VHH binders against Testicular acid phosphatase (ACP4). Designs and how they scored, part 27

Target 1, 367 residues: Testicular acid phosphatase (ACP4), of Homo sapiens (Human) (q9bzg2)
Amino acid sequence: LPEGPLVFVALVFRHGDRAPLASYPMDPHKEVASTLWPRGLGQLTTEGVRQQLELGRFLRSRYEAFLSPEYRREEVYIRSTDFDRTLESAQANLAGLFPEAAPGSPEARWRPIPVHTVPVAEDKLLRFPMRSCPRYHELLREATEAAEYQEALEGWTGFLSRLENFTGLSLVGEPLRRAWKVLDTLMCQQAHGLPLPAWASPDVLRTLAQISALDIGAHVGPPRAAEKAQLTGGILLNAILANFSRVQRLGLPLKMVMYSAHDSTLLALQGALGLYDGHTPPYAACLGFEFRKHLGNPAKDGGNVTVSLFYRNDSAHLPLPLSLPGCPAPCPLGRFYQLTAPARPPAHGVSCHGPYEAAIPPAPVVP
Short names: E, the ipSAE of ESMFold2; O, the ipSAE of OpenDDE; V2, 0.75 times the mean of E and O plus 0.25 times the DockQ between their complexes.

## First folded at step 14 (VHH; framework vhh_8h63_2)

Design k6 (from g4 with E106Q; at its last look DockQ between E and O 0.76; V2 from the best seeds 0.66)
Fold by ESMFold2, look of step 14:
Structure k6 (fold): chain B 367 residues (1-367), chain A 120 residues (1-120)
Amino acid sequence: as target 1 above (367 residues)
Amino acid sequence: ELQLVESGGGLVQAGGSLTVSCAASGSTFSYYEMGWSRQAPGKERELVAEIYSGGSTYYADTVKGRFTISRDNAKNTLYLQMNSLKPEDTAMYYCAAGYEGDYFDQFDHWGQGTQVTVSG
């Protein structure tokens, strides 16, 4: 369908570059960690700030004709998880998106922009209760006990044994999850100009990436991907759709909602959309939902609104346009609702003990 | 590499109280999300409580209002105060730690456990 003007945007982005989450025992850079990472492990780096400022500038340019050049509180709402790195990322992003309101602008124009959050343990929207949800744990166990997962794990026995020897890190209990942590540490260090150890050859890195892809797939993909999504990324997807529905129904001036969060937030959302490709979202990766009017039949597939998706996962290239499976972009809103319904929680919410129930798709609109 | 050692388990009468502790060594304790899980014979391991580095807490419904998780970052120690104990609380209690990282937040480090037995 031909697209008209933009009417609402939802953005979900990963924080910027951070220090590694941990050192492994034989990490050659372990001894200087306090010097290399002065804010501490897992904290946003100066490169992370730069990446988020760059993302904000990209968003300013992309939405120049849609958002006021100045921050207006009725137009934009920003929510972050309660981590220093995501809160700081949101602030740096906003400095790029609203440069006249940013810190460092002439004092008469500088205006702090609120970034909203909730305590980590209470954040069901952006950090789903993976460890505390019995139903999710049951679904994950089904995936990790499946023949495909176990056969891959057995096929990597020799590799994992060598990885233990190279790293000194025990992989007992959680071999693929712990292998991901090794990859994450290596990638953080490489991004900061630290030489990789000799054993971290391109072949080793490719194998670590394959292991990560299998493990991520178990978390957000088959088996029972839709049910996993209801407990995870479907919650956020439902909130995004509900925000637009409320804006449209009440005629609200809100134009944009921004979510500063984590790679797992984006992965879970991609899983709910059926767009997960097994790759970890890079720092400052941004998944955008763009709601537009269209010129087609307003009553046939969700009225006169379409949804288009973009994924910015490489600042050196233009964002990747995405299409919901079964709905080439621009997807009519009604069709978008129908296709995502299995992955979204029902109207009464989702329970870690409740049976699977698909969300109720909206009734067709007949003007 | 982080090491976790539980202590303080034992036998207690129903309605009684008990505190279990977990000593952490080998890494900076304050960087970790910490928790207690338990496993009764023949049952799956279940999460009992979590405490995040920022201090927010989570409790399973079966223990909420009766158990309190806390941490002392200066002593690298995690605690679980268990009050109003029931026979159903009988289990091996495991201290666990996970990174406050991007990935899917799972516990990556586990202690060997301390047995809590509630009789009567």
Scores: ipSAE 0.534, ipTM 0.803, lowest interface PAE 1.7, mean pLDDT 86
Fold by OpenDDE, look of step 14:
Structure k6 (fold): chain B 367 residues (1-367), chain A 120 residues (1-120)
Amino acid sequence: as target 1 above (367 residues)
Amino acid sequence: ELQLVESGGGLVQAGGSLTVSCAASGSTFSYYEMGWSRQAPGKERELVAEIYSGGSTYYADTVKGRFTISRDNAKNTLYLQMNSLKPEDTAMYYCAAGYEGDYFDQFDHWGQGTQVTVSG
């Protein structure tokens, strides 16, 4: 399909590099954690800031002809989860995207850019209500009780026992999640040049990554991936589409919506799109939706708008073009709606409880 | 490793009030999102209340307006103030914790529970 002009962009990105979320009893770096991570566990690091600044600069280059050089509140809207690392990531990103917010700018020229957020308890868009959604847990249980999941888990029994011994951490109850946390700690330490314990060999790290992939798969993959998505990533997908629709319908000047969020946000969205690739989104990973006007015959081409997807998961390489399963790239918008409908909440909302409970209303549209 | 110990459960008459507490070990208590779940005999465990990062809270519809979740980070303690108790509130109450932020939100730390019994 011949490409027309870009008319709207939605971006979802993970925050930058952070400190570990936790430690473990036998962590050789545990006693110096306050020195290693001066802002505390789970917080954005200097490297994280750099990564997001770089992402912002990439976005500036990509959309140089599309966005105004100065920030305009009517053209760009930014929302973040209400976490320090995601809020700071948004600010760093915007500093790369707009020169007026860039580091080192003269004070007289510096202009702050607003980042919008909602309380965590109210954030049904970027942080999904998983704990408060019994239906979601039922779906997860179905996945974890499946033969494939159980067989994989059984295969790792010995490994997990050794992991407990190495770490001094009990994995009882939630072994995969706790194993993931150990991996997170090790990966953060490694990324910052800290030596790992001898037991944390490349093979151990590989196994931990596989364990994590299994767990993530249960959240965003089969069985009943679409139903899970309706309660998670499909909400965000629906909001993105709704924002585009509203902008077009009302002729609003809004050009870009940016979401500063987490790996789980991207994973859920990838699940909704059927694009989970078995890997955890790296820091500052960015998934983009680009809406373009089609220059062809709307009657023959399924409408006058197409959607293109890209995924930037490595700053050393070009973004990966993505294709929605069952749709060519670029994807006609009508076809995009049809193919993603099963993963998106219905118009009346989705219930986290039995048939008699009130449905969760659709996510609000960007003002 | 985070340890959770509940206390304060007991027998109370309908319409009465009770506060249950959860003592957490470790200096990183503030890094956890905390919640209360309950399980009645023959029923599934259900989330009652949760306190998120930043202090925002969630309540199940069955307890809204009656229960209040709070935390004291200086004391590493989570609280659940229960007012206007009903026989239907009879259950084992469990303290739960999960790390703030990344990955999928789950509770992965649990206490042993404290029994709350409301007589009609």
Scores: ipSAE 0.720, ipTM 0.879, lowest interface PAE 0.8, mean pLDDT 92
ESMFold2 (binder alone), look of step 14: mean pLDDT 81; pTM 0.825

## First folded at step 15 (VHH; framework vhh_8h63_2)

Design l1 (from k5 with S56K; at its last look DockQ between E and O 0.64; V2 from the best seeds 0.00; counts 0 for: pae O 2.7 > 2)
Fold by OpenDDE, look of step 15:
Structure l1 (fold): chain B 367 residues (1-367), chain A 120 residues (1-120)
Amino acid sequence: as target 1 above (367 residues)
Amino acid sequence: ELQLVESGGGLVQAGGSLTVSCAASGDTFSYYEMGWSRQAPGKERELVAEIYSGGKTYYADTVKGRFTISRDNAKNTLYLQMNSLKPEDTAMYYCAAGYEGDYFDEFDHWGQGTQVTVSG
């Protein structure tokens, strides 16, 4: 199909580089954490800001012909989780995307760009409040109690026991997230040039990564991946599709929706799309949905709209084109709906989240 | 490692009030998102209330308007004020904590629980 014009874009990206979320009792850097991370644990770093500026500039280049050079509230809508690091990431991204918001802009020309958010406890779109969804926990339990999971876990008992001794944490018999937090701390420290303890060898880091992958797989993969997705990434996917549909149906001038979020947001979305590849999204990773309109026979081609996916996970390389399993790239929208239907919540919503709500408010009135 | 110890549970008449507390130690309390969960006999554990590091709160529908979660960072203590208690509120109440994080929002630390019994 000849590619038609771009008509709508949805972007989901992880925040930039951050400080560790936590420390551990035997952390050699624990006592100087306030010095090492002056903005606090879990907060966006200078590098994180840089990464998001760069992502914004990339997006500016990619959509130069599509977006106005100046920010227009009717064309671009930005939503972030209500975390400092994601809000700041959104701001930094927008500073790269729009010159009037760029660093060093003259005061007379500087214009702030609004970032929308909802309270964390109310965010059912980007954070997926797992704690308040019993059904999700049931599904997760099914995954973690499965023989495959248990066998893998059993294989790491000795490793976790050793790690307990090195870290001072209780890890054996505890949620694997605890082990992941150790990895997070070590990786953040390493990324910022801090020496790791001798026990934190490349092999240990690799093993921790494998453990994390197992845990993530339980969240977004089999068994019952689609049902899990309906409670998580499928919600966001459904919102993206619904927003496009709304924009098209109503003839709204909205061109782009941007979501500043987390690795877990991307992972959930990847799970919903069947595109989880066993890797954690890096900082400033961006998953994009590009909707294009084609002039053709809708009946013959499954509609006049196609969806193209891209994943930018390395700033040193071009974005990766992605294909929805079972659909060519670009994917006809109708086919896209059909293939993703099992992973999307039903129209009546999910039990733990209540009725589904649109991801964005109505677009501004156009004169 | 963060340790959580619940207290304040007991027997109370229907319509009565009770406050349970959770004392935290071993780590920086203010870094944690905190919550109360409860488990009644024969039922699954359910989240009752949650409070984030920034002070925002969440309540289960079953307790909205009746329960109040709060925290005192200076005292490293989490509270749950329970008013207008009902027999169906009878459960073991657990204090829970988790770091703010990117990776699937779950509690990582749990107390041993405090029993709350509401008589009809």
Scores: ipSAE 0.146, ipTM 0.637, lowest interface PAE 2.7, mean pLDDT 90
Fold by ESMFold2, look of step 15:
Structure l1 (fold): chain B 367 residues (1-367), chain A 120 residues (1-120)
Amino acid sequence: as target 1 above (367 residues)
Amino acid sequence: ELQLVESGGGLVQAGGSLTVSCAASGDTFSYYEMGWSRQAPGKERELVAEIYSGGKTYYADTVKGRFTISRDNAKNTLYLQMNSLKPEDTAMYYCAAGYEGDYFDEFDHWGQGTQVTVSG
């Protein structure tokens, strides 16, 4: 199938490197945290800014023939969750993507670029609904009560007991989530040159990564992955497809939509696409949706449009091309719609709050 | 590690009012986002109200206009004032605390709960 020019791009990326979200009780670096992390826990670091600038420069290069280096407000829309680290990541990314508009440019060329957001409590598009969706909790509980999950948890009983002794962190009720927090803290500290505790051997780190992968898989994968996705990553996926549909139907000049968000945003999308790879998206990881016209006769699936995916999860390597299961790239848009339909919310929405609550409508397209 | 203890639950008639409280200890209370969740028998836990570290509040649609969340950082205490109570408000009410999170963004600490029963 001959590919033609890009016509629309959607990008979803994780914020850059941040300070740890929390410490564990016996963390040797806890008592000097204000010196180590002067902006505070969870805040974007200088390395995080660098990573996002680098991502923006990658995007500039990738789209040099598609998108002018001059920012044009009708052609590019960027939305972030309402967190300092994601808002700052969006700004740093845009400085790389539109270098003529970046801070430090001559005053006549510097142009502030708006980053749009909504209040955290109202962000059904980019924020994972863990706190707010009882139906999602029911689906998650089915996964965590399944024999496979319980057997893995039992197999780690000895490891988790030792982890409690080394960290002083209680794992009662939430062992795998709390193990993830230990791993996150260790990785943040290691990335900033802090020595690991002696107990955090390579084997311990590998086991923590395996525990995290099981827990992530329960959240976004089987059982009932499609139903989970309708409440999570399918909402954003539906919005991405609807944005393109609106652009084409109305002849809009919009070329690119960018979402600055979190690891769980990317994980939820990967789950909806059936593409979760067993790993947490690294800082500044970027999942891209590229819509192209193909040059053949336009009477086939999706009206002469194909969708291709890439995943940039390592700045030292070329982005990974991804294919929707059952549709090798470039996937005709109609087939893409068909294969993703079970994971996307139905037109009347889905209910988080029981059988007598009004359904939540799908997320709207960009304004 | 942060410890959370709820109190103030009880039996109340429909249309009545009740205040539940949550005492925090073992860490700096003012750093946490706080919330109240509830769980009725046979149902999943649901978020009722949340107060963010910047002071902004959120309420579930089922309680908006009837419930008020507040916090007193000097006393390390979270409150939920519940007015115009309905039988469907019957549940175990849990105090919860968390940071602005990555990952799946769940609360990090939970209390033991306090039972609220609305007859009627």
Scores: ipSAE 0.524, ipTM 0.787, lowest interface PAE 1.3, mean pLDDT 87
ESMFold2 (binder alone), look of step 15: mean pLDDT 82; pTM 0.832

Design l2 (from k5 with S53R; at its last look DockQ between E and O 0.46; V2 from the best seeds 0.58)
Fold by OpenDDE, look of step 16:
Structure l2 (fold): chain B 367 residues (1-367), chain A 120 residues (1-120)
Amino acid sequence: as target 1 above (367 residues)
Amino acid sequence: ELQLVESGGGLVQAGGSLTVSCAASGDTFSYYEMGWSRQAPGKERELVAEIYRGGSTYYADTVKGRFTISRDNAKNTLYLQMNSLKPEDTAMYYCAAGYEGDYFDEFDHWGQGTQVTVSG
């Protein structure tokens, strides 16, 4: 299909580089953590700020002809999870996207850009109510109890046992996220030039990555990936589509919605799209939805709108064009709706408590 | 490693009140998202309430308006104030914790539980 003009964009990105979320008992850097991470564990680093500023600048370049040079509240809406690192990431991003918010701007010209948020406990869009959703946990249990998962886990028992001795953690028989946290700590330390313990060899890191991938796969992959998505990434996907629909229907001037969020947000969304590639989204990774109008027969083409997806996971390279499974790129909007319908919550909502309890209503459309 | 120890459980009459506590040790309490789950005999464990680092809270519909979760970071203690208790609230109550952060929201630390029994 010939490309028409861009009419709407939705962006979801992970926050920038952060300090480790945690340490472990035998961490050689544990005692100096306050010095190494002056803003605290889990907080955005200077590098994280830089990454997001760069992403913002990238976005400015990409949408130079599409967005006004100045921020307009009617054209761009930004929502973040209520975490310091995501809020700060949003601010840094916007500083790149809009010169008036850029660092070093003259005081007389500097204009702050609003970032919207909701309390973490109330965020049903970007953090998803996973802990509070028994049905999700049932689905997850099905995945973790499956033979493939158990066999893999069994294969790592020895590894995890050794890791216990190295870290001082209890890992065998515990949730795999504990192993993931070890990996997170090591990766953060390594990224910031800190020496890793001798036991943290490339092979150990590789194995930890595989363990993490297994666990993530259980969350966003088979079995019953679509049903899991309805309770997670499909909610966000549905909101994005609903926002576009609302904007078009009402003729609103809104051009862009931006979501500052987490790796899990992107993973969930990738799961909903069937685009999980087995890798954790890196810092400042950005998944984009670009809606374009096309000239043609609406009846034949499922309308005159197409959706293009891109994934920027490496600042050193161009964004990856993505294709929804079963749909060409760009994807006709009608077909996009059809193919993603199983992963999106139904109009009446989805129940976390089974068929006899009140369904969770669809997430509200954000302005 | 974070250790969680619940206390305060007991027998209470329907309509009564009870406060259970969870003492945390071994790690920085303030870095954790905290919650209470309960498990009744023959039933699955269910989330009762959550409190995040920023103080936002979640309550299950079954306890909303009756229970209050709170935390004292200075004391490394999590609380659950339970009012207007019902026989249906009878369960083992578990303190749970998870690091604030990325990845999927789960608890990965659990206490041994404290028994709450509500008589009809």
Scores: ipSAE 0.745, ipTM 0.890, lowest interface PAE 0.7, mean pLDDT 92
Fold by ESMFold2, look of step 15:
Structure l2 (fold): chain B 367 residues (1-367), chain A 120 residues (1-120)
Amino acid sequence: as target 1 above (367 residues)
Amino acid sequence: ELQLVESGGGLVQAGGSLTVSCAASGDTFSYYEMGWSRQAPGKERELVAEIYRGGSTYYADTVKGRFTISRDNAKNTLYLQMNSLKPEDTAMYYCAAGYEGDYFDEFDHWGQGTQVTVSG
């Protein structure tokens, strides 16, 4: 069907550049951390603000014909996780998307734009029940006990043992999240002009990236990727589709919903869509869902919609158009519903207790 | 590296109360999300309660209204106040820690546990 005008947009983006979340015991920069990171660990940096302003300006340009340059509360809803860095990222993004609302002199009209949030412990939409859901842990354990995962761990034992000596962390037999934190700290420091330790060669960084990719794949990918998604990224995907369905059914003026969140939010959504590309979403990465009318057939006019996806993962290049497996873009909305149904929670909800009963002793508790 | 040591477990009669504590050392306690998990013999480990850096809390349905998690950043200590204890609460109770935010938010530091046994 001929592609027509936009009618609704959903955007999910990662916060901007931040300070490291943690330091490791032998980190050469740990003793000056308060000087290097004056707002504290995990806080949005000035570069993070710049990245989000740039993303907002990109969105302004992309949607100039669709979305008024003036913020209108009935047309745009912004939701963030309850973290300083995601709340600040949303604010910086909105300054680019709605420059007329930016602060001015006392004689200027500044209009604050609300960013909605919920307490961290209650956020089932943008944060996932990884700690509180036994069924998710059961699915994750299946992935981490698989031969492919265990063979890779065995192959990395020597590397992880050496990394223990360089970092002072326990890594062998521990969750791979610890190795990811080393990589994250190194990357944050390098991005801010700090020299890497001599042991952090390009080969070490590449191996850490490979470890992270395996671990991400276990969390959002096979085996049983769709069932994992029902407990994670499928929840958000369901909400995106439900918002559009509500707009359609009730004739609402809402045009855009924006979600300011985290790399794991994007990774889980990519997992639900079958579109995880093996890489961690960079700062200010944005996954967009664009709903357009079909044009042409009078019997279908206004009643048929397509969905197109884009992924902006590099501000130096045009956003990547994405297609669901089995639905070349632009994907008819009905087909989009059908193809994503296995990854979205069923109407009765999902059980964190799972259908299996543990008659056999469980594997040792992770970490 | 963060170290976690639980204390305060013991034997208590059904309907009783008990407080378990977790002493943290070796890193900056206030940067961690903290929680309690428990494991009964032959059962899976289950999350009991969490407390985030901003003070937001989570409780499992099985303990909500009976248990209270709290933290004292000045003392580097996490607490779990357990009231109206039931035999089903019998388990090894583990203190756990993780950082807020990016990546998958698993706990990656664990104590050795303190046993809580509820009779009758």
Scores: ipSAE 0.632, ipTM 0.851, lowest interface PAE 1.3, mean pLDDT 87
ESMFold2 (binder alone), look of step 15: mean pLDDT 82; pTM 0.836
OpenDDE, look of step 15: ipSAE 0.737; ipTM 0.883
ESMFold2, look of step 16: ipSAE 0.502; ipTM 0.736
ESMFold2 (binder alone), look of step 16: mean pLDDT 82; pTM 0.838

